# Ledger of designs, part 5: VHH binders against Band 4.1-like protein 4 (epb41l4a)

Target 1, 289 residues: Band 4.1-like protein 4 (epb41l4a), of Danio rerio (Zebrafish) (Brachydanio rerio) (o57457r11to299)
Amino acid sequence: FYCEVLLLDESKLILTTQQQGIKKSTRGSVVLDYVFSHVNLAETEYFGVRYCDRSHQTFWLDPSKTLAEHKDLIATGPPYTLYFGVKFYAEDPGKLKEEITRYQFFLQVKQDVLQGRLPCAFNISAQLAALAIQSELGDYDPYKHTAGYVSEYRFVPDQKEDLEDSIEQIHKTLLGQVPAEAENNYLAIAKTLEMYGVDLHPVFGEKQAEYFLGLTPVGVVVYKNKTQVGKYFWPRITKVYFKETQFELRVLGRDCNETSFFFDAASKTACKNLWKCCVEHHTFFRMPE

## First folded at step 1 (VHH)

Design h11 (framework vhh_5c3l_4)
Fold by ESMFold2-Fast, scan of step 1:
Order: C-alpha cells, then sequence, then structure tokens
Structure h11 (fold): chain B 289 residues (1-289), chain A 120 residues (1-120)
C-alpha cells in the first residue's frame, strides 16, 4: 500500500506497508494518528484527511472504516493521495490553545484564499497577503526585498500587479510582527469573512434551480448565485435525512412548527456525502467548547 | 425576527374585487422572493402566486390566471395581491409567505393569514 498525504505546508508524508505497516485492512484512524503525530498536533478534533474520487468529488477519511472500505479511494490508485486539512473551522481561531493548531489553521485559510474558496475584496486580500509575507519573510528589508519580490508569491487566484504593489506597501508597515503574531492577525481578519469555514455542496431546488448548501460553524446557509437566501442555525435543525439523491433538512420555525426542506444532489454518492458532512457538523457545533 | 402581517380580506360578492397587503419586517425584504398561498375550507394549501425579489418575474396558478395580480414595493417592504372577478371558489384564508429553498414548494415563513369570503 503506497499513500501520499499532502500537508498544508506543501510537504508530503509517505505512508507505506514496508515503513508503517499500512494495508487495505488498516483503519482510517491509524492513518490519521500518523499524520497528527507527524505535524505534532494535540488539538486534533478540527482536522481530517480527505481524498478525491475519479469525478473530483471530495470525501473525508472515516476513522472507523478500513482503507479498503473507502471504495472511491481504492479506485483512484495506487498510489493513493490524501489531503490533510481543517474539517471543522473554529469560529474564533485566536482562542485555540496551541500555537501549532493556529499555525495549521493559518496554512489552511491561506490555501482557501489562494484557491478561491474564501473570496475577499481587494483591500482585505492585500492586508491578508501582507501578513502572510510578514510571517514568511519577516520585516521588510530594502536590501533583501528588491522590487518585484511579492510577485514570487501567490495569494489569490487572479493576482495582478496592483495587488502586489498594495501588498508591498502594507508589508512595509508591519515592522516588528513575529511570525506567530502575523499569523494570528491573519486569522483575526479572515474569520470575519462571509465564506470563512463554509463547506459548500451543490444542490438543486424546485424546477432544477441551482443552489449551494453551506455547512458552517453556526448552521446551514443556502446560496443562490453567490447570494445568501436562507440560514438555519444548528439548534433549530431537528433532523437530517437522505434517500437516493434527495436530501432532507427538518427545521423548527419561530412558530415552533417543524418544516422539511428538500434538495436534490447530483448523485447518490454526492447526496450521502452531503448528509454525512451535515450530521458531523451538526454534532461538532452543537457541543460546548 | 421575521414578521409578516396580512390585511385587506373580507366579505365580497361574486365578481367583486379585493386588494390584499402584507407588511414584512425582520429580514431584507428586497432580497427574497415572496408568495401568496391560500387554504380553502376542507382543502390543502395552494400557492396562488409567486414574485421574484426584484418584481421582474411573476407566476400564477391556473385557477387565478388573468384575474389576480401580484406586486411588491421594496421601498415600503410590502407585498400586494390584487384580486379581480372573484368567484365563490376563491373563498379561503390567504397567507403571505417568504420563499424558502425547498424542492417541494415549502416556504420558510408565513403570516397568520387574512380571510376572504366570496358569497352573495
Amino acid sequence: as target 1 above (289 residues)
Amino acid sequence: QVQLQESGGGLVQPGGSLRLSCAASGFTFSSYGMSWVRQAPGKGLEVVSDISYSGGSTTYADSVKGRFTISRDNAKNTLYLQMNSLKPEDTAVYYCAKEGIAAAGTLDYRGPGTQVTVSS
């Protein structure tokens, strides 16, 4: 068995039968334990590893199931590629206990911005990127950071010269911020953005209208054409169910009546994945602490 | 807190007209589609008309096409239903409803309703 785990710092952790004893019969929890140990992570509850099927749909590795039971993963390899990441986003990552936990959140959120999952306005993008540069390079130094140094780095999907100039100007103002401080300031800004910590799933409503269901720290948010059109807090959601391609969400209205909302996923696999992610978010974000 | 309050119902003779109003508060009215839904005695709920967030698109049930007109005033957070050529079959409680994202036509909030009776 040959497994590559891509880490958030862009390094790889290689897990094999010869070195770690990893087999198709190995449970997901064993793989997760190797990853958590490797990155020296104690606050593990926020994190997981995911994989993509042949249709590029993403699934989280189930700790209780064997690797062989992840049929969509087995179909893609060998070698098998896993991606380490944040599964549940803390509403306030500044309250996380360990610096290493905050660092992993910083790396994840930075990747979210780069890959367009966390869109932000020009001025916010520039501020975030300048804090990331401060964390990576330290204080601005005109002898080391010659004209165009920002262009060596990528922070957003469509990075242009105007943004790079703004990043440089902001970096010059951040003198004295140590890496951990810059990373904490990055997270303090990013946590306020609308799409921070939103796990998006494409669905269809009535008459095949396209929507996204966003699983968030506070509840389920419904988007249409990038606009929020509904929001259901976790405490108001009484049941989550699926059958075939139909996903059902039961919500207590303010009149204390239960209302069922139905959505269609593109496939049975997508629907089951949406249901599982929703149940896991509901469980995680309804627990104290 | 979402609040919807209907008004304008009453007793009217066949062939008459009524205009229903719905005052909305507690949400960004101009960002959501709105519906008029009715329940006749001994029958289930029927969606009689829908209007998009901008007012640019409207739909009507076959039973009311050509007789009813839905409209909205986003500046006043108010939804309207103009009902002309009323028939005894139009007798029902009429509810103002905020559109939800339900595949089955379920709405995420409705008001307390206003009674419309068409009788001689």
Scores: ipSAE 0.000, ipTM 0.111, lowest interface PAE 16.5, mean pLDDT 84

Design h12 (framework vhh_7w1s_2)
Fold by ESMFold2-Fast, scan of step 1:
Structure h12 (fold): chain B 289 residues (1-289), chain A 118 residues (1-118)
Amino acid sequence: as target 1 above (289 residues)
Amino acid sequence: QLQLVESGGGLVQAGGSMRLSCAASGFTFSYAMGWHRQAPGKQRELVAKITSGSTAYDDSVKGRFTISRDNTKNTVYLQMNSLKVEDTAVYYCARDYVWGSYEYTDYWGQGTQVTVSS
């Protein structure tokens, strides 16, 4: 068995039968333990390892199941590619206890911006990228950072020269910020963005109308045409069911009446995955009293 | 964070009655609440469960035990009638996470001992 775990710093952790004893019968928790140990991570509850099936649908590795039980993963390899990442986003990552945890969040959020999962307006993109450059390169130095140095880095899906110029100008103003400070400032800005930490699932409503269900720290958010059209806090969601491709949210209103909302996922597999992610988010983000 | 505190356990004679109470200091309004028990040398088992619209009971207690709740007081009760020696167990109050076919207990009380003497 040959696994490549792609880490958030773009390095790879190779896990094999020969080196680690990893087999098809190995549970997901064992793989996760190797990853957590390798990245020196103690606050592990926010993190997981995901994989993609052949249709690019993403699934989280189940700690309690064997690798063989992840049928869609087994179909893609060998080698088997896994992706380390943040599974549950802290609402305020600056309050995470350890610097290494905040660093991993920084790398994840930076990747989210780069890959378009966290959309940013031009000015916010420039500020975030400048903080990332400050973390990577330190203080702007005209003798080290020659014209066009920003072009060696990518921060957004469609990076253009005008953004790179803005990044350079902002980088010049960040003198004295040490890497951890720049990373914390990055997270302080990113956490305020609409799509920060939102796990999006495409669904259909009545008459095949397209929606996204966003699983968040506070509840389920319903999006239509990139606009929020509904928000249901975890404590008000009394039941989540699925049957075949149909997903049901049962929500308690202010009038103390339950209302059922129905959505269709594109496939039975997508529907079960949505349900599982919803259950896991609700469990993780239960509101303390 | 949610805390569940049981009270009302103790020693009772066979044929007697006892009422257990579970006070919750957190959200239970939209959750299933249950009572579980564990007798010496046996696995923990579900005794009774209450949701917003229904109650369910293990066959061994059906007709003798009644589960109820007062949402105003955030308290769940187990009324136990016609007690038998085999009802002797530690009784646990629990909040159940119920989503479709997925069900597990996410919070447990500390347990309260019920001993039924002949």
Scores: ipSAE 0.000, ipTM 0.130, lowest interface PAE 16.5, mean pLDDT 85

Design h13 (framework vhh_7w1s_2)
Fold by ESMFold2-Fast, scan of step 1:
Order: C-alpha cells, then structure tokens, then sequence
Structure h13 (fold): chain B 289 residues (1-289), chain A 117 residues (1-117)
C-alpha cells in the first residue's frame, strides 16, 4: 500500500506497508494518527484527511472504516493521494489552545483564499496577503525586498499588479509584527468573512434552478447567485434524510410546526456525501453539553 | 429583500367563497409560506401554512380553507369556502426565513376580508 498525504505546508507525508505497516485492512484512524503525530497536532478534532474520486467529488476519510471500505479511494490508485485539512472550522480560531493548531488553521485559510473558496473584496484580500507576507518574510526591508518581490507569491486566483502594489503598501505598515502575531491577525480578519468555514454543496430546486447548501457552525444556509435566501439553525433541524438524489431537510418553525425542504443533488454519490457532511457538522457544532 | 403583496380581499356574504393571492418579488421555492389573520382586538393567528412536504390549518378553518402554492409564478393562494362572519379579519401573507428570529420573516401589508351576515 502506497499513500501520499499532501500537507498544508505543501510537503508530503509518505505512508507505506514497508515503513508504517499500512494495508487495505488498516482503519482510517491509524492513517489519521500518523498524520497528527507528524504535524505535532494535539487538537485533532477539527481536522481530517480527504480524497477525490474519479469524478473529482471530495470525501473525508472515515476513521472507523478500513481503507478497503473506501471503494472510491481504492479506485484512484495506487498511489493513493490524500489531502490533510481543516474539516470543521472554529468560529473563533484565536481561542484555539495551541499555537500549532492556529498555524494549521492559518495555512488552511490562506489556501482557501488562494483557491477561491473564501472570496473577499480587494481591500480585504490585500490586508490578508500583506499579513501572510509579514509572517513569511518579516518586516519590510527596502534593501532585501526589491521591486516586484510580492509577484513571487500567489494569494488569490486572479492576482493582478494593482493588488500586488496594495499588498506592498500594507506590508510597509506592519513593522514589528512577529509571525505568530501576523497569523493571528490574519485569522481574526478571515473569520468575519461570510464564506469562512462554509462547506458548500451544489443542489438543484424546481426546474433545475441552481442553489448551494452551505454547512456552517450555526446551521444550513441556502445560497442562490451568491446571496443568502434561507438559513436553518441546527437546533431547529429535526430531520436530515436522503433517498436516491433527493435531499430532505425538515425544520421546526417558531410556531412548533414542521416544514420540509427538498433539494436534488447531481448524483446519488453527491447526495449521500451531502447528507453525511450535514450530519457530521450538526454533531460537531451542536453536541449536547 | 423579499416583498409580498396580497390581493383578492373585499366584502363577501356569509356562505360565499373568496380566493386570496400573495405575489412574491422573488423565488419562493426555499420558503415555507403561510396565511395569518388579525381580527379587531385580537392577536394575529395562523390560518394556514404550506411547504413542499406539509400543510397545516387552524381548527376553525379545517375543511373550508385550502392553501396552495405555484412556484413558477412565485404565488401562494388561500381558497376560502363556506365563509362565516367570524372569518372577518385582515389577512397577512408570510414567508418564513427559517431563522430563530421572528423579525427576519417577510410579511405582506395585509388585505381586509369582511363577511356580512
């Protein structure tokens, strides 16, 4: 068995039968334990390892199931490629106990911005990128950071010269911020953005109208054309069910009557994945205390 | 954001029928919709509610009123049959946001229904 785990710092952790004893009969939890140990992570509950099937649908590795039971993963290799990342985003990452946990969140959120999963306005993009540069390069130094130094870094999908100029101007104002401070300031800004930590799933309504269901710390949010058109808090959701490609969400209203909302996923596989992610988010964010 | 406009109210004789319409400024597909009424000196009460999987009616209107929706026209209807003097009220259309905050529900301006003996 030959497994490559891509980490958030862009390094790879190679797990093999020869070195770690990893086999098709190995449970997902064993693979996760090797990854957590390698990155020196104690606050593990926020994190997971995901993989993509042949249709580019993303799935989280199930800790309780064997690697062989992940049929879509087995179909893609060998070698098997896994991606380490944040599965459940803390509402306030500044309250995370360990610096290493906050650092991993910083790397994840920075990747989210770069890959367009966390869109932000021009000025916010420039602020975030300048803080990332401050963390990487330290204080602006005109003798070391010559014209065009920002162009060597990528922070957004369609990075242009006007953004790079703005980043340089902001970097000059950040004198004295140490890496951990810049990273914490990055997370403090990013957590306020609407799409921070939102797990988006494309669905269809009547006449194949396109919507996205966003799984969030507070509930399920329905988006159409990048605007919120519905929001259902976790405590009010009484049923999450799927059959074939149809996803059902049942919500208890303030009048104590239940209403059902139906959405269609693109495939049975996508629908089951949406249901599983929804149940896991509900369990994580609204567990009884 | 979402605007609701009621129509179809007016004066009707006891035993008669009337249909109320509620036109929304945008898509109603993801909303549960309802009709409420408020008679003078009384609190606003639920009359009927509809979502894609369920309907609910107040006991006083069961068997007489029918709520329906047309998602292609973004419109909700209340068909009122066998009207009684006690049905006299201002009828309000509502779209429920699903939020645990009543102020985020959308309400129409209301339409007066008067049933004469």
Amino acid sequence: as target 1 above (289 residues)
Amino acid sequence: QLQLVESGGGLVQAGGSMRLSCAASGSIFSYAMGWHRQAPGKQRELVAKISSGSTAYDDSVKGRFTISRDNTKNTVYLQMNSLKVEDTAVYYCAAYSGYDLPEFDYWGQGTQVTVSS
Scores: ipSAE 0.000, ipTM 0.222, lowest interface PAE 13.5, mean pLDDT 86

Design h14 (framework vhh_sonelokimab_d1)
Fold by ESMFold2-Fast, scan of step 1:
Structure h14 (fold): chain B 289 residues (1-289), chain A 121 residues (1-121)
Amino acid sequence: as target 1 above (289 residues)
Amino acid sequence: DVQLVESGGGLVQPGGSLRLSCAASGFTFSSYAVGWFRQAPGKEREFIGAISGSGDSTYYAVSEKGRFTISRDNSKNTLYLQMNSLRPEDTAVYYCAAERWLQFGDDYEYWGQGTLVTVSS
C-alpha cells in the first residue's frame, strides 16, 4: 500500500506497508494518527484527511472504517492520494490553544483564499496577502525586496498587477510583526468573511434549480445564484435524512410548524456524503438548547 | 470510550417473544438516535427500527412493523427491542447502533458487538 498525504505546507508524508505497516485492512484512525504525529498536532479534533474520487467529489477519511471500505479511494490508486486539512473551522481561530494549531489554520485559510473557496474584496485580499508575505519574508527591506518581488507569490486565483502593488504598499507598513503575529492577524480578518469555514455542497431544488447548501458552525445556509436565500440554525433543524439522491432538511419555522425542504444531489454517493457532513457538523458544533 | 452492549439474546421457540436490551455508555445517550439491526448467516445487515433521542419519533422497517417495538429509557441509558411472534427467519445476530439523527439504513456512527437470537424448535 502506497499512500501520499499532501500537507498544507505543500510537503508530502509518504505512508507505506514497508515503513508503517499500512494495508487495506488498516483503519482510517491509524492513518490520521500518523499525520497528526508528523505535523505535531495535539488539537486534532478540527482536522482530517480527504480524498477525491474520479469525479472530483471529495470525501473525508472515516476513522472507524478500513481503507478497503473506502471504495472510491481504492478505485483511484495505487498510489493513493490524501489531502490533510481543516474539517471543522473554529469560529475564532485566534482562541485555539496551541501555536501549531493556529499555524495549520493559517495555512488552510491561505489555501482557501488562493483556490477561490474564500472570496474576498480587493482591499481585504491585499491585506491578507501582505500579512502572508510578512509571515514568509519578514519586514520589508528595499535592498532585498526589489520591485516585483510580490509577483513570485500567488494569493488569489486571478492575481493582477494592481493587487500586487497594493500588497507591496501594505507590506511596507507591517514593520515589526513577527510571523506568528502576522498569521494571527490574518486569521482575525479571515474569520469575519462570509464564506469562512463554509462547507459547500451543490444540490438541485424544484425544476432542477441549482443551489448550494453551506454547512457552518451555526447551521445550514442555502445559496442560490451566490445569494443567501435561507439560513437554518442547528437547534431549528429537527431532522436530516436522505434516500437515494434526495436529501431532506426539516426545520421548525417561526410559526413553530415543521417544514421539509427537499434537494437532489448529483448522485447517491454525493447525497450520502452531504448527509454525513451535515450530521458531523451538527455534532461538532453542538448548539446549546 | 463509547460502548454499546447488547443483552437478552438466546434460544426461543417459534411464536415466542423476546426482549433485547442495549446498555450505552461514554456519550450523552439522550442526544443520540439509537436503532436495532440484525444480520443472518450469509446475508447483509438489515435495519429493524430506530428511535429519536427524545423518544418522540420511531422508524420501523415495513416487514417488521407490528411484531417488533423499539423503546428507550434515557434515565438508564438503555435501548430496548420487544420481539413478538418470532419466526425461524428471525434467527440472526442483533446489533444496537447509535447515530446523531434518526434515519434508515445501516450507516450509524457507533455499534455494539451483537447478541445472538436463535428461533427454532
Scores: ipSAE 0.000, ipTM 0.135, lowest interface PAE 14.9, mean pLDDT 86

Design h15 (framework vhh_8pnl_2)
Fold by ESMFold2-Fast, scan of step 1:
Structure h15 (fold): chain B 289 residues (1-289), chain A 119 residues (1-119)
Amino acid sequence: as target 1 above (289 residues)
Amino acid sequence: QGQLVESGGGLVQPGGSLRLSCADAGFTFSRYAMAWYRQAPGKERELVARITSGGSTNYADFVKGRFTISRDNAKSTLYLQMNSLKPEDTAMYYCTAEVDTAMVPYDYWGQGTRVTVSA
């Protein structure tokens, strides 16, 4: 078995049968333990590793199941590619106990911004990128940070010169912020953004209308045409079910009566994955202790 | 986050008064209808009073003439003035903002404030 785990610092952890004894019969928890040990992470409950199937659907590695039981993963390899990341986003990552945990959250959120999963207005993008540069390079120094130094780094999907100029100007104002401080300030801004920590799943409603269900730290958010049209806090979600391609969300209404909302996923596999992610988020955020 | 925060609850003797407040700066307060609900020990939550974005009010029969709901959109604050309180008004009082669409109704809830009416 040949497995590459892509880490948030863009390095790879290679796990093989010859080096670690990893086999198709190995449980996901063993793989996770190697990753957590390698990145020196104790607050592990927020994190996981995910993989993509042939249809680019993303799945989290199940700690209780063997690698062989992840049929969609086995079908893609060898080599088998896993992606380490934040599975459950803390509402206030600045309050996480260990600096290494906050650092991993910083790397994840920075990747979310870079890849367009966390959209930012121009001025927020510039502030976040300047804090990331402060963390990486330290204080602005005109003799070390020569014209165009920001262009060596990517922070957003379509990075243009006007944003780079803004980043440089903000970097100049951050004198004295140590890396951990800059990273904490980054997370303090990012946690306020609407798409922070949102796990999006495409679904269909009545008459095949397109929606996204967002699994978030506070609840399930329903999006239509890039607009929030529903929000159900975790304590008010009483049950989630699926059958075939149909997903059912049961919510306690303002009159304390349950109402069911139905959505269709594109496939049985996508529907089961949505249900599993929803159950896991409900468990984590409703009873996080 | 956009959570609602209730305050103003407490212990009061029968015939007394309390003013409850509900505040949130995290959403567009003036756009939504808002309501007060209560839940007595061992009972289901019940609607006490509701106010639309335009100021129209609706009251449960058991509080008509005693309670007054009002809103200050500039301060993003909802109020419930409770007069002539009775022991049967003892409950946790909850604030909600009603955010409805034709297909997917939802609302935001606060954590509640406790009202105890006893001698």
Scores: ipSAE 0.000, ipTM 0.108, lowest interface PAE 17.5, mean pLDDT 84

Design h16 (framework vhh_8h63_2)
Fold by ESMFold2-Fast, scan of step 1:
Structure h16 (fold): chain B 289 residues (1-289), chain A 120 residues (1-120)
Amino acid sequence: as target 1 above (289 residues)
Amino acid sequence: ELQLVESGGGLVQAGGSLTVSCAASGSTFSSYAMGWSRQAPGKERELVAGISSGGYTYYADTVKGRFTISRDNAKNTLYLQMNSLKPEDTAMYYCAAPLEWLLSEGFDYWGQGTQVTVSG
């Protein structure tokens, strides 16, 4: 068994039968334990590893199941590629107990911005990128940070010179911020953004109209054309169910009455994955912090 | 395409009752959450009542206890029974049919309205 875990700092952790004794009968929890140990994480409950099937559908490695039980993963390798990341986003990551946990959140959110999963207005993306530069390079120094130094780094999709100029100007104002401080300030801004911590799943309503169900720290948010059109808090969600491609969300309203909402996923596999992610988010965000 | 036609409006004395109706045609009525909104002259449209496909109801505080929303899926008809009417209830009443999960001003389908005038 040959497994490559891509980490948030862009390094790679290689796990093999020869070195770690992992094989198809190994449970996901064992793989996760190796990853958590390697990155020195104690607050592990926020994190997981993902894999992609041949259709680019993303799944989380189930700690309770064997690697062999992840049939979509087994079909892709060997070698098997896993991606370490934040599975459940803390509403206020600045309140996380350990600096290493906040650092991993910082790396994940920075990746989310870079890959377009966390859209930012120009001024916000410039501020975030400048804080990331401050964390990595320290204080602006005209003798070390010569013309074009920002261009060596990527922070957003389609990064342009105007943004790089803005990043440089903001970096000059951050004098004296140590890495942990810059990272905490990054998270303090990012947590306020609409799409922070939102796990989006495409679904269809009547007449194949496209919607997204967003699984968030507070509940399920329904989006239509980038506009929030519904929001259901985790404590109000009494049941999530799926049958074939149909997903059912049952919500407790005022006066203790339940209302069912129905959506169609693109496939049975996507529907089951949505259901599983929804159940896991509901369980996680109802637990005491 | 879902089409909505309101009826039943009219002039009524303060303290009286009136029922407005909405006939739906086109798409499957029973799959929609439905609502009633009203707009008085010079004011913004106000959502007063909604009913989900599963029968859960909600009411604006201004009408709670006086108005009752109901639906008849066999007749593809939505009703709003208005009791203890006040002059402040005078408005054009609109039937609205959002998708099942949407019960507010983001409604996708609107009727032409029916006028309710309360005197006294």
Scores: ipSAE 0.000, ipTM 0.119, lowest interface PAE 14.2, mean pLDDT 83

Design k01 (framework vhh_sonelokimab_d1)
Fold by ESMFold2-Fast, scan of step 1:
Structure k01 (fold): chain B 289 residues (1-289), chain A 123 residues (1-123)
Amino acid sequence: as target 1 above (289 residues)
Amino acid sequence: DVQLVESGGGLVQPGGSLRLSCAASGRTFSSYAVGWFRQAPGKEREFIGAISRSGGSTYYAVSEKGRFTISRDNSKNTLYLQMNSLRPEDTAVYYCAAKYGSRYYSPSQYDYWGQGTLVTVSS
């Protein structure tokens, strides 16, 4: 068995039968333990390992199931590719206890911005990228950071020269910020953005109208044409159910009446995945008691 | 740019201690975060730990915590690895590596490498 775990710092952790004793009968929790140990992570509850099936649908590795039970993963390899990442985004990552946990959140959020999952306006993009440069390179130094040094880095999908110029100007103002401080400042800005920590799932409503269900730290958000059209806080969600391709969300309104919302996923596999992600988010983020 | 040369490797008995040094060339050493890596026979290169540009912060891989200590002296352009309670499993070629800038957490970002020094832990 040959498994490559892609880490958030762009390195790979290679796990094999020969080196670690992993087999198809190995449980997901064992793989996760190797990853957490390797990255020196104690606050592990926010993190997981993802894989993609042949249809590019993404799934989280189940700690309680064997690797062989992840049939869609087994079908893609060998080698088997896994992606380490943040599964549950803390509402305020600046309050995380360990610096290494905040660093991993920083890397994940930086990747989210780069890949377009966390869109942000020009000025915010420039601020975030400058903080990332400060974390990576330290203080601006005209003898080391010659004109155009920012162009070696990518921070957004459609990066253009005007953004790079803005990043350079902001980097010059960040004199004295140590890496951990720049990373904390990055997270403080990013956590305020609309799509921060939002796990989007495409669904269909009435008359095949397209929607996205966003699983977030505070609840389920319903989007239509990039506009928020519904928001249901975790404590008010009383039931999450699916059957075939139909997903049901039951919500207690302000008037204390339950209302059921129904959506169709593109496939039975996508529907079950949405349901599982929703149940896991509800468990993680629901209010104590 | 920076050039790195390791020294201090050799044969040591199980339970023993060994101190490795890595000498860097030039006045630019203080601009680099530096770390230690090792490659055991038949295994992939493994990250041991790293130290920030100033030496004020260190990061260690979990398996090496408590037995290995990394330090640097920018006035001497030198990086050190103190290894205690050595085991046969620590037998490897040890490499020092450097990256330009202040970040030391990212093992994949190290671009400048020494030639390596062999450490053999055997009776």
Scores: ipSAE 0.000, ipTM 0.284, lowest interface PAE 10.1, mean pLDDT 86

Design k02 (framework vhh_8h63_2)
Fold by ESMFold2-Fast, scan of step 1:
Structure k02 (fold): chain B 289 residues (1-289), chain A 120 residues (1-120)
Amino acid sequence: as target 1 above (289 residues)
Amino acid sequence: ELQLVESGGGLVQAGGSLTVSCAASGRTFSSYAMGWSRQAPGKERELVAGITRGGSTYYADTVKGRFTISRDNAKNTLYLQMNSLKPEDTAMYYCAAKGYYRTLSHYDYWGQGTQVTVSG
């Protein structure tokens, strides 16, 4: 078994049978333990490792199952590629206990912005990128950071020169802000954005209408044509079921009656994955303090 | 690239005060987050105080309210002011530096240490 784990800092962790004893019979928890040890992470409950099948559908590695039981992963290689990342987003990442945990959240959220999963307005994008530059480069220095230095970095999809100019102007105002502070300020802004921590799953409603179900820290959000059309808080969700490609969400309404909403996933595998992610989010975000 | 040398350790009576210092060589001191760790006899090394480039501080629960970390970038010097010392504070005290582009949780450079003994 030859596995490459891509980390949020763009480095790779290579796990093999010869070096770590990893086999198809090895449980996901063993792989996760190697990753968590490597990145020196103690607050592990927020994180996981995911993989993509041949159709680029993503799945989280199940700690309780063997690698062989992850059929879609086994079909992709060898070599096998895994992606380390935040599985459950803390509503307030600034309250996470360890600096290393907040740093990993910073790297994940920065990637989310870069890849378009966390959209933000021009002025917010500029502020976030300037904080990321401050974390990476430190204080603005006109002799080192000559015109165009921001262009070496990518922070948003389709980054343009007007945004880069704004980033440079904001970076100049951040003198004295140290990396951990810049990262904390980044997270304080990012956590307020609508799509922060939203795990989107494509589904179909009546007459094959396209929707996305967003799994969030507060509940399930239903999107149609980029707008929210439904929001169901975790305490109001009484049951989630699936059968074949049909996903059922049962919700206690304002009238105190249960209503079932039905959606179709593109495949049986996608439907089971949606159900599993939904159950895991419900469990995680209802944990008592 | 960066060399750290601790000084100011010694013998002090319980309830007393002592300041230890860490002198850094080179022009990169101001770019590093700095910290103080200690290792008591028979114990593992623990981080007791940290300070970022901008002056934000961290203290371990065991020393919070008694110890104060500070830095002087013009003099390339890190300080740890220790008040209300207890026999349990007896340890070798180490200075450490972490690059400004990384988190404070792990340190890149370490000094050789200075011994602090608190009698009782």
Scores: ipSAE 0.000, ipTM 0.109, lowest interface PAE 16.2, mean pLDDT 84

Design k03 (framework vhh_8h63_2)
Fold by ESMFold2-Fast, scan of step 1:
Formats: sequence, C-alpha cells, structure tokens
Structure k03 (fold): chain B 289 residues (1-289), chain A 120 residues (1-120)
Amino acid sequence: as target 1 above (289 residues)
Amino acid sequence: ELQLVESGGGLVQAGGSLTVSCAASGFTFSRYAMGWSRQAPGKERELVAGITSGGSTYYADTVKGRFTISRDNAKNTLYLQMNSLKPEDTAMYYCARKLYSGHYTKFDYWGQGTQVTVSG
C-alpha cells in the first residue's frame, strides 16, 4: 500500500506498508495518528484527511473504518492520495491554544483563499496577502524585495497586477509584525468573511432548483445563487436524516414547533456524505466550550 | 531563547559514515523548514540539504545519493546521515531554520556548527 498525504505547506508525507505497516486493513485512525505526529499537532480534533473520488467529490477519512472500507478511495489508486486539512473551523482561530494549531489554520485558510473557497473583495484580498507576505518574508526591505517580488506568489485564483501593487503597498506598512502576529491578524480578518469555515454541499430543492447547504461553525446555511436564503443554528436542529438521495433537516422554530426541510443530493453517495458531515458538525459544534 | 545546537561531528576516514544532529529549542520546531549548510576553509557557505515542515527534501548535487536529511518533530531534532564520505566533504556543518518553503524565504537562523573532517 502506497499512500501520499498532501500537507498544507505543499509537502508530502509518504506512508507505505514497508515503512509504517499501512495495509488495506489499517484503520483511518492509524493514518491520522501518523499525520498528526508528523506535523506535531496536539489539538487534533479540528483536523482530518480528505480524499477525492473519480468524480472529484471529497470525503473525510473515517477514523473507525479500515482503508479497504473506503471503496471510493481504493478505486482511485494506487497511489492513494490524501489531503490533510481543517475539518472543523474554530469560530475564533486566534484563541486556539498552540501556535502550531494556529499556523496550520493559517495555512488552510490561505489555501481556501487561493483556491476560491473563501472569496474576498479586492481590499480584503490585498490585506490578507500582505499579511501572508509579512509572515513569509518579514519586514519590507527595498534592498531585498526587488521589483516584482509579489508576483512570485499566488494568493487568489485570478491574481492581477493591480492586486500585486496593493499587496506591496500594504506590506510596506506592516513593519515590525513577527510571523505569528501576521498569521494571527490574517485569521482575525478571515474569520469575519461570509464563507469562512463553510463546507458547501450542492443540493436540489423543489422543481430541481439548485441550492448549496453550507455546514458552518454556527449552523446550516442555505444558499441560492450565492445568496443566503436560510440559516439554522445547531442548537435548533433536532434531526438530520437521509433516505436514498433525500436529505431531511428538522428545525425547532421560536414557536417550539418543528419544521422539516427536504433537499435532494445528486447521488446516494453524495447524500450519505452530506448527512455524515452534518451529523459530525452538529456533534462538534454543540459541545460545551 | 531560540537555540540550534549541532553535535555528532568528528574525524572519519574516506568512505566512512557519520550522522550529525541538531537539537532545536525556543520555537515550534515542526512549523519550520530546516536545513544543513556547510563551510569549508576558504570557501563560501553552501546549502547541502533541506527539509520542509511536511518532510519534503532537497539535496545539493554534490551530496545527492550519499546524504539523507531527516527530522524528528517529537524530539525537536534534525539529522543529516552522511554516507560514502569524501575528503571534499570536510567542513563545518551548520543547522539552519527558515519559516516557510516560499521562493524568498531564506534561512534566518544558524547554529554554532559541528566540524566534520574526512581524511584520505
């Protein structure tokens, strides 16, 4: 068994039968333990490893199941590719206890911005990228940071010269911020953005109308045409159920009556995945403290 | 506060092997890319090997296939296993850190070094 875990710093952790004893019978928890040990992460509850099936649908590795039981993963390899990342986004990542945890959140959120999962207006994109540059390069120095230095980095999907000019100007103002400060400031801005920590799942409503269900730190958000049309806080969600391709969300209203909302996923596999992710978010974000 | 302390250097005959180690303290070792640089008498310091926080490695052409860089994040220790040593490998070996694997990230801190001498 040959497994490549892509880490948030763009490096790879290679796990094999010969070196780690990883087999198809190995549980997901063993793989996760190797990854957590490798990145020196103690606050592990926020993190997981994902894999993509051949349709590019993403799934989280289940700690309790064997690698062989992840049939969609087995179908993609060998080699088997896993992606380390944040599974549950802390509402305030600046309050995470360890610097290494905050650093991993910084890398994840930076990747989210780069890949378009966390959309940013021009001014916010420039500020975030400047903080990332400050973290990477330190203080702006005209003798070290030659013309065009920002263009060597990518921070957004469609990066243009005007954004790079803004990044450079903001970088000049960040004198004296050490890397951990710049990273914490990055997270302080990013956590306020609409799509921060939102796990999006495409679904259909009545008459095949397209929606997205966003699993978030505070609840389930319903989006239509990139506009929020519903928001249901975790404490008010009384039931999460699925049957075949139909997903049911039951919510307690202020009148203390339950209302059921139904959505259809594109496939039975997608529906089960949505249900599982929703149950896991509900459990995680209902925890006291 | 921040410290990198190299050890394990010494005298070795050509064709021999040696492992040098670097003990890191005063910072979160696992978040930093680390490397080994060397400086021979009268020569410029050169990067010999590098390893990212995630474990990806780089080797200079002069040592590729002979040297292996590794890290133990639980012990905050960086290693360089040197095999098939040549007299040309004689140098002071320095442990170094850098914050990220980005294009302009430089090694921004070095230890005191450990001397490796290879006799012919």
Scores: ipSAE 0.000, ipTM 0.199, lowest interface PAE 14.9, mean pLDDT 86

